# Designs tried in a protein design chat: VH-VL binders against Active breakpoint cluster region-related protein (ABR). Part 11

Target 1, 199 residues: Active breakpoint cluster region-related protein (ABR), of Bos taurus (Bovine) (a6qns3r647to845)
Amino acid sequence: VKISVVTKRERSKVPYIVRQCVEEVEKRGIEEVGIYRISGVATDIQALKAVFDANNKDILLMLSDMDINAIAGTLKLYFRELPEPLLTDRLYPAFMEGIALSDPAAKENCMMHLLRSLPDPNLITFLFLLEHLKRVAEKEPVNKMSLHNLATVFGPTLLRPSEVESKAHLTSAADIWSHDVMAQVQVLLYYLQHPPISF
Below, E stands for the ipSAE of ESMFold2; O stands for the ipSAE of OpenDDE; V2 stands for 0.75 times the mean of E and O plus 0.25 times the DockQ between their complexes.

## First folded at step 4 (VH-VL)

Design s38 (from rc6 with light chain S28D S31N A50D S53N Q55E S56T S91Y Y92D S93N T94L; framework fv_ramucirumab)
Fold by ESMFold2-Fast, scan of step 4:
Structure s38 (fold): chain C 199 residues (1-199), chain A 124 residues (1-124), chain B 107 residues (1-107)
Amino acid sequence: as target 1 above (199 residues)
Amino acid sequence: EVQLVQSGGGLVKPGGSLRLSCAASGFTFSDYYMNWVRQAPGKGLEWVSYISYSGSYTYYADSVKGRFTISRDNAKNSLYLQMNSLRAEDTAVYYCAREDYYGSGSYYDAFDIWGQGTMVTVSS
Amino acid sequence: DIQMTQSPSSVSASIGDRVTITCRASQDISNYLNWYQQKPGKAPKLLIYDASNLETGVPSRFSGSGSGTYFTLTISSLQAEDFAVYFCQQYDNLPYTFGGGTKVDIK
């Protein structure tokens, strides 16, 4: 379901699944080599997601017992399977245009304006995620996950071209795919390297 | 320089209405969730309502739902609380408060800047 | 709604004393807890956010600790300006809720 519906239902600003998975990764997984890059067991990820979806009262006990890579994988799956990407379908073309700007000042102006154009639940969840990923990257000497590695993992998860927009263009699908994936990574990397000062 | 200045309180009879105002200065008002918090004489703090960055999302305490409306005018750097169908139990000092999200590597929602408070008295 | 219970309701202390105030949540709120100080006739002031982070400009004698359902605010060496009412507040879930307050008074 849409993130705005989830946060309203849960009476929270950031989805419960996002907060709980992040908290557990920071408690037990921040020094795990390849955290977010190494796949958890698919059946464990699906089981954990189902427990969150069912609002099971034993979720905290399950979180403490589960492999940390499965918890990290559950967070990735949640963002990947949102009906609309966290950074939205509407703003996708603008993010692609903004990140391609050559002038640093114009790029900063555009990228910050785009962030402020996000729906409020999407913006606050994104800021929460940025802070978490920055903390993970601070342990790079141990976990081997740089800001670039995290942007590579999460970029395509948080923004992707709408199916309608992609099919509207008569161009090489392989060229578009390669170019867009790199740009998706660059957008997230930009915000990780230039965190918003006013948020 | 960063401050919230309140106005609009007073004495009203039960069933009456009041509109509280909170004028922001010294910061980018549109970058913050804004809140109303009240305190009855000699009692503790009670959260009343919040409004999101753009005003698209609001939430109210059950005690005021359907009677109070929170709103904002980002062009005027102003926050409002329209209070209708006032009851004796609404008597309190009302504070507007800025909700700070950005900080030292931690997720938080904290009221870092508060208005001076506006007294609302509801009595017959 | 999440209920926040503060203990004690009041404490009498002398300058230089270590004062500890406790806050208990009716359910797990992780570290999503703030502490505020309020002096008579004034608006509350943020002291501690995210359970243990000291707000800018707040003296280092203030510290917060805890997670889950049990939290403490400690004043390591009480000063004259610290006599006030202290409130905890959870932001894990809406509606936001405050503790009942702890009055720190002169012995």
Scores: ipSAE 0.040, ipTM 0.652, lowest interface PAE 7.1, mean pLDDT 87

Design s44 (from rc6 with light chain Y32W N34A S91A Y92N T94F; framework fv_ramucirumab)
Fold by ESMFold2-Fast, scan of step 4:
Structure s44 (fold): chain C 199 residues (1-199), chain A 124 residues (1-124), chain B 107 residues (1-107)
Amino acid sequence: as target 1 above (199 residues)
Amino acid sequence: EVQLVQSGGGLVKPGGSLRLSCAASGFTFSDYYMNWVRQAPGKGLEWVSYISYSGSYTYYADSVKGRFTISRDNAKNSLYLQMNSLRAEDTAVYYCAREDYYGSGSYYDAFDIWGQGTMVTVSS
Amino acid sequence: DIQMTQSPSSVSASIGDRVTITCRASQSISSWLAWYQQKPGKAPKLLIYAASSLQSGVPSRFSGSGSGTYFTLTISSLQAEDFAVYFCQQANSFPYTFGGGTKVDIK
């Protein structure tokens, strides 16, 4: 379901599932070695997501008992399963073009303008996620997760090319895919290293 | 200087309508969520309405839903509250307020800049 | 709707006193809580955001603490200009809601 539909239904600024998973990771998982990199058990992740979908009032009790890597995995799965990636299909070509700019000033102008072009629920949720990932990276000496590691995990989850555009001019699908994945990582890494202070 | 200047209040009969305006200056208006908050004489604060950066998303207090409409004109740096079917219980000072996203470690919003307030009196 | 219960409704205090105001949310709001000060005939002024972060220009005698459902605003050494009404406000979900207010008055 679209993020805008979820936030309207919940009367929330950020989807409840995103907020609760982030809060639990920051409470119990911020010093977990390999947080977000280590996979949670798939059946646990699916079970937790189903409980959120059912709007069960006991979800908070389940969250406190669940393995933290399953909670982290649930957050990743939520973004992966969005009908449209968080940073949108429409803006994908512009993000790829912007991150490729060599002039620092032009790149900053372009990248910041692209955030302002996001629908409000997408922007608010993205900013919420950025601050969370920065807090995780601050504990890198313990959890071993750098900004680059987190960008590698989440970049491709938040940014994906439309199927039509990806295939339009492929010479080697593997080569084009590798190049795009690196760019997706670089886009998220850019925002983690250059936090948007004002909009 | 960052400021919000309000206008449009007054005395109106029950069932009447009024449009409140809030003019922003000293900052990039389109970068901020905007809110309306009211305060009945001698009472506490009551949140009335919210509008997103683009104006595409709005929320209302149940007490005003269906009667009030929040809107914004980013080209004119202005926020509006169209109030229809006014009731005696809508009598209050109405404030417009800027909602800032505190970045760099704070993803929580708060009303950092307020208008001076506009008195709306609904009586026969 | 999230109900914000603020206590006390009023407190009589002297200059130099420590004043503590509490705010309780009917459900968890994480740190989505702000505190405001309002003087007669004036618009409210932001004191604290994110439950514990001091707004620029606000004196250090003001501090906020808490998370989840229980929050406090503390004025460590009350000054003459601090006699005012104080409100908490949650921004976790719509509708946004305010506490009922606490009037800090001269003893």
Scores: ipSAE 0.168, ipTM 0.694, lowest interface PAE 5.8, mean pLDDT 86

Design s45 (from rc6 with light chain S28G S31N N34A S91Y Y92N T94Y; framework fv_ramucirumab)
Fold by ESMFold2-Fast, scan of step 4:
Structure s45 (fold): chain C 199 residues (1-199), chain A 124 residues (1-124), chain B 107 residues (1-107)
Amino acid sequence: as target 1 above (199 residues)
Amino acid sequence: EVQLVQSGGGLVKPGGSLRLSCAASGFTFSDYYMNWVRQAPGKGLEWVSYISYSGSYTYYADSVKGRFTISRDNAKNSLYLQMNSLRAEDTAVYYCAREDYYGSGSYYDAFDIWGQGTMVTVSS
Amino acid sequence: DIQMTQSPSSVSASIGDRVTITCRASQGISNYLAWYQQKPGKAPKLLIYAASSLQSGVPSRFSGSGSGTYFTLTISSLQAEDFAVYFCQQYNSYPYTFGGGTKVDIK
């Protein structure tokens, strides 16, 4: 379900599943080695996501008892399975062009403008996620997760091309995959390193 | 320095209309969600409405839905509340309030800056 | 709508006293809870956000605690300027709702 529909239905700015998973990770998982990198049990992740989808009143009780890597995995799965990526299909080409700019001032202007072009629910959810990931990275000496590691995990989850945009002539599938993934990682890493506080 | 200055209000008969204004200064107005909160004489606080940073999204308390319209003009750093079909129960001091800086990626939604308030009296 | 029940409705206290105000939500709101102070004829002032985070410029004698449905605001040593009405507010979901207020009066 589209993020704007979810937030309107829930009468909130950020989807309930995002807020609850983030809160639980910050309570119990901030010092977990490899948080977001280490996979939770797939069956647990699917079960937890189903409980959120059912809008079950026992969600909070279930969250406190679940393996923290399953909760982290549920957040990743939620973003990955959105009908449209968080940073949108429409803006994907512009993010790819913007991140490729060599002039720092032009890159900053472009990247900040793209954030303002996002629908309000998408922007606020993204800003919420950025602040969470920065707090996780602050514990890198313990959890071993750098800003780059987190960008590697979440970049491809938040940014993906439409089927039409992903095709190219005279380029191998492996080259296309590697190049696109690297650019997606760089976009998220840019915002993590250059937080939009003057926005 | 960071400031919200309100104007408008007054005495109006039931069924009448009023438009409240809230002028922002000392911060980048377009980076903040804005809210209206009211307080009836001698009573507690009641949240009325919000408007998103771009103005594209709004939400209203059920008590005012269909009668009140929140709007903003980011070029003029101004927030508005158009109040139609006013009732005696709408008599209150109306405050505009800024939500904490969401632009930094923090999602706290607390009201850190408030206007001075504008009295609206609905009586015959 | 989430109902916020605040207690007590009023308390009489002396300078130097410890004052505790409680706030209960009708459903879980995590830590999305703020506390405000309001003096007669003035707009409310933010004291605490995210249940326990002290707003910049607010004296350290103010503290907040709690999560889920039960929250407290504590003033460790009441000063003359603290005689006011205090409100809790949930911002977990719309509509945002406030507690009924607690008036802290001179004994």
Scores: ipSAE 0.035, ipTM 0.643, lowest interface PAE 7.6, mean pLDDT 86

Design s48 (from rc6 with heavy chain Y50D; framework fv_ramucirumab; at its last look DockQ between E and O 0.05; V2 from the best seeds 0.00; counts 0 for: pae O 5.7 > 2, placed apart)
Fold by ESMFold2, look of step 5:
Structure s48 (fold): chain C 199 residues (1-199), chain A 124 residues (1-124), chain B 107 residues (1-107)
Amino acid sequence: as target 1 above (199 residues)
Amino acid sequence: EVQLVQSGGGLVKPGGSLRLSCAASGFTFSDYYMNWVRQAPGKGLEWVSDISYSGSYTYYADSVKGRFTISRDNAKNSLYLQMNSLRAEDTAVYYCAREDYYGSGSYYDAFDIWGQGTMVTVSS
Amino acid sequence: DIQMTQSPSSVSASIGDRVTITCRASQSISSYLNWYQQKPGKAPKLLIYAASSLQSGVPSRFSGSGSGTYFTLTISSLQAEDFAVYFCQQSYSTPYTFGGGTKVDIK
């Protein structure tokens, strides 16, 4: 289900699953070594997702008791399973071109314009996630998660080629996939290093 | 300076219509969700409506849904509230308010800048 | 809809007193709770956002605390200029609801 549908249905600007997972990581996962990089137990992730999908009253109890790496895994799974990636498949080529710009002023203008081109729910959810990841990175001495580590985890998750573009890469040149992944990481790293305060 | 300047209030009969305006200056208007909040004379605050950055997502209190329409014109830095089918209980001071984002990786809808208020009186 | 219950409805206190206003939500709103001050004839003014964060320019005698369903606003040493009505407001989901207000009268 697209983020715009979820936020309208929930009467909230950021999906509930995103808010709850982030809040729990903020509460007790900020100092967890390898948070977001370490895999949680798959059955725990499956159980938590099922409880969110059902909007079950047990969500808050389950969140408070569950292994924090499973909560982090649930957040990653949510973004991975979106029918359209958070930064949209429509803008994917533009993000790839923008991050490759050599002139710093042109790059900044392009990258900020791309954010403003996102649908409002996508933009505000992305900004919400960026602020969280920045805070995680502020605790790198303890949790061992740099901005680059977080960009490596989330870049390909949030920014993916469309199925048509992905099929073209598989048909034409497999090596382009690895170059795209590096650029996906660089896009997220750019925004983590240059967080937008106002648009 | 950062401000919201309101206009468009007045006296109308029940069933009538009014359009409130709120002009923004001193900040990038299109970066913010905007809201209307009202206060009946001698009463508390009641949230009325909000509108997303682009204007494509709008939300309304049940008391006004179907009668009021929030809109914005980002090129003119202006927020509007079209009020139709007005009732006596809509009599209030109407405030426009800017939502701001705060917090440690959380999103918060705090109303950090308010307009001066516009009185709307609905009376026979 | 999330009901916000604010108490007391009014309080009379002397300059220098500690004043505490409470706000209860009908369901958990995490820390999505704001406090506003409103003086007669004026628009509300944001004091506290995110339950406990002071807005820029707000004196440190104001503080907020709480999470979940129970929140407080505290004025540690009441000043003459603190005569006003105070409102809590949840920003967790629409409709964004306000408490009924607390009028603080300075004796």
Scores: ipSAE 0.316, ipTM 0.749, lowest interface PAE 4.6, mean pLDDT 88
Fold by OpenDDE, look of step 5:
Structure s48 (fold): chain C 199 residues (1-199), chain A 124 residues (1-124), chain B 107 residues (1-107)
Amino acid sequence: as target 1 above (199 residues)
Amino acid sequence: EVQLVQSGGGLVKPGGSLRLSCAASGFTFSDYYMNWVRQAPGKGLEWVSDISYSGSYTYYADSVKGRFTISRDNAKNSLYLQMNSLRAEDTAVYYCAREDYYGSGSYYDAFDIWGQGTMVTVSS
Amino acid sequence: DIQMTQSPSSVSASIGDRVTITCRASQSISSYLNWYQQKPGKAPKLLIYAASSLQSGVPSRFSGSGSGTYFTLTISSLQAEDFAVYFCQQSYSTPYTFGGGTKVDIK
């Protein structure tokens, strides 16, 4: 389900699953070594995701007893399973081009414009996530997760091409996937390292 | 004044090639996606191709993919369409169009500035 | 690809008449729908963007409405200069696609 549908249904600009996972991580996982990098148990992640999908009343109880890495994994899985990536597939080329700009001023203008171009629920959720990741990175001395590490974890999940573009990219001999992944990481890192703007 | 002025086109035999040009003025050319749209005589509008700000990304309609190449020279404020292996069905008026965006946080796109059009006739 | 179905293909109307043109998308395009006016021998002109937003300089007698898969362009009171062909266009995803057009003729 598209994030815009979820947020409309829930009457919240940030999906409930995102809010709850983030809150739980910040509550008892923010200092966990390798948080978001360490994979949770797949079955736990799937179970938790299913409970969220079913809007089960026992979500909070389950969260309180769930392994923190499973919760973190659930958050990542949510974004990965979005039919449209959080930063939208439509804007994917623009982000890739923007992050590659050599002129700092041009890059800033482009990246800020693109950020402002996101749909409201996407933008608000993205900003919400950014702030959370910044807080996680603040605990780098204990959790060993830098902004770059977090960008590496989330970048390709939040920013990805459409299926059509992805297929086209795979068939192109001139395209280097490693370069694209690096760019995806750099996009997220850019926003993690730059202050928020007024929208 | 914001405007797009087109040149090129004309009569060509099937299998031939043509190159269309579109000169932009009155705005920062590199800040916009540019597009080509064509219209066969007495028919509707058909999107042909677009190109990103720096030209790094291009997209084509299936009908022209592999035959047409869109490019731009931002230093010259110019948009181009190289058309190879032309077919009779490519006969149309070709328009260059600027793609602008609207809305705060919704990135609605529309073609707000158009060239005057260039007729391309492919006939034996 | 997203198919845009425009109706009617043509309409005859008199000055002062209310004219309504419809556009249907094969799938939801949210509000990513634009309307253009084209006069003979001229390039299209943007009238409405984002389904319902009036382009600068366009008379207020033009209005757009709709979302998802159903959209309408309305001319509240047809003027002499409004006889033209009108096109809808989705900007939801590439390839961008246009409706077949609606010719508004004088009755």
Scores: ipSAE 0.019, ipTM 0.615, lowest interface PAE 5.7, mean pLDDT 91
Fold by ESMFold2-Fast, scan of step 4:
Structure s48 (fold): chain C 199 residues (1-199), chain A 124 residues (1-124), chain B 107 residues (1-107)
Amino acid sequence: as target 1 above (199 residues)
Amino acid sequence: EVQLVQSGGGLVKPGGSLRLSCAASGFTFSDYYMNWVRQAPGKGLEWVSDISYSGSYTYYADSVKGRFTISRDNAKNSLYLQMNSLRAEDTAVYYCAREDYYGSGSYYDAFDIWGQGTMVTVSS
Amino acid sequence: DIQMTQSPSSVSASIGDRVTITCRASQSISSYLNWYQQKPGKAPKLLIYAASSLQSGVPSRFSGSGSGTYFTLTISSLQAEDFAVYFCQQSYSTPYTFGGGTKVDIK
């Protein structure tokens, strides 16, 4: 279900599942070594996803007692399974072009414009996630998760090429995979290192 | 200086209409969700409505749904509240307020900047 | 809708007193609770966001605590400028709702 449909149904700005998983990670997982990198138990992740699909609000009840890596895994799975990636199919080619710009000022202008071109529910959810990931990275001495590590985990989750676009760009599956993954990581890393501050 | 300046209040008869304005300055208006909050004389605060960055998503308190319309003009840095079918119980000081900007480190939807308030009186 | 119950409705206190105001939510709101101060004829002012985070420029004598359904605002040593009405507010879901307010009066 589209993120805009979820937030309207919930009368929320950010989906409850995103907010609740983030809250739990910040409460219990901020010092967990390899948080978001270490896999939670697959059956626990799927159980949380099933509860979300069947009854969105019951997931809150389960979160406090579950393994923190399963909660982190549930957040990643939610973004991966969105019918459209958080940063959108429409803007994917522009993000790839923008991140490849060599002039720092042109890159900043392009990347900030793209961010502000997102649908409102996507933009606010992305800003929410960026702040959360920065809080996780602040505890890098304990949890061993740098901004680059978090960008590696979440980049491909938030950015996916449309099937038509990816086929047109590169011909081999290995070339498509390697090239796109590196660029996806760099896009998220850019926003983590250059927060889109308001004046 | 970050500022919200309000206008458009007044006295109106029941069933009448009134439009409130809130002019923003000193910040990037389009980066903020905006709200209307009201306060009846001697009473507490009641949330009325909010509007997303572009204006495409709005929510309303049940007491005003179908009668009030929130809107914004980002090119003019302005927020509006169109109030139709006004009732005596709509008599209040109306405040515009901005929510925190998530990119600046807070995502708790606190109202950090408020307008000075505009009095709306619906005569009986 | 989430109901916010605030107590007491009023408190009389002297300069230097510790004042505690409580706020209860009808369902869990995590840390999505904000506190505002309002002086006569003025707009409310944000004091605390996220249940316990002090807004920039607000004196350290103000503190907030709690999570879920039970929250408190504490003024550790009341000053003359603190005589005002205080409101809690949940921002967990729309409609956002406020507590009924607590008037802090001079004794």
Scores: ipSAE 0.706, ipTM 0.856, lowest interface PAE 1.3, mean pLDDT 88
ESMFold2 (binder alone), look of step 5: mean pLDDT 92; pTM 0.943

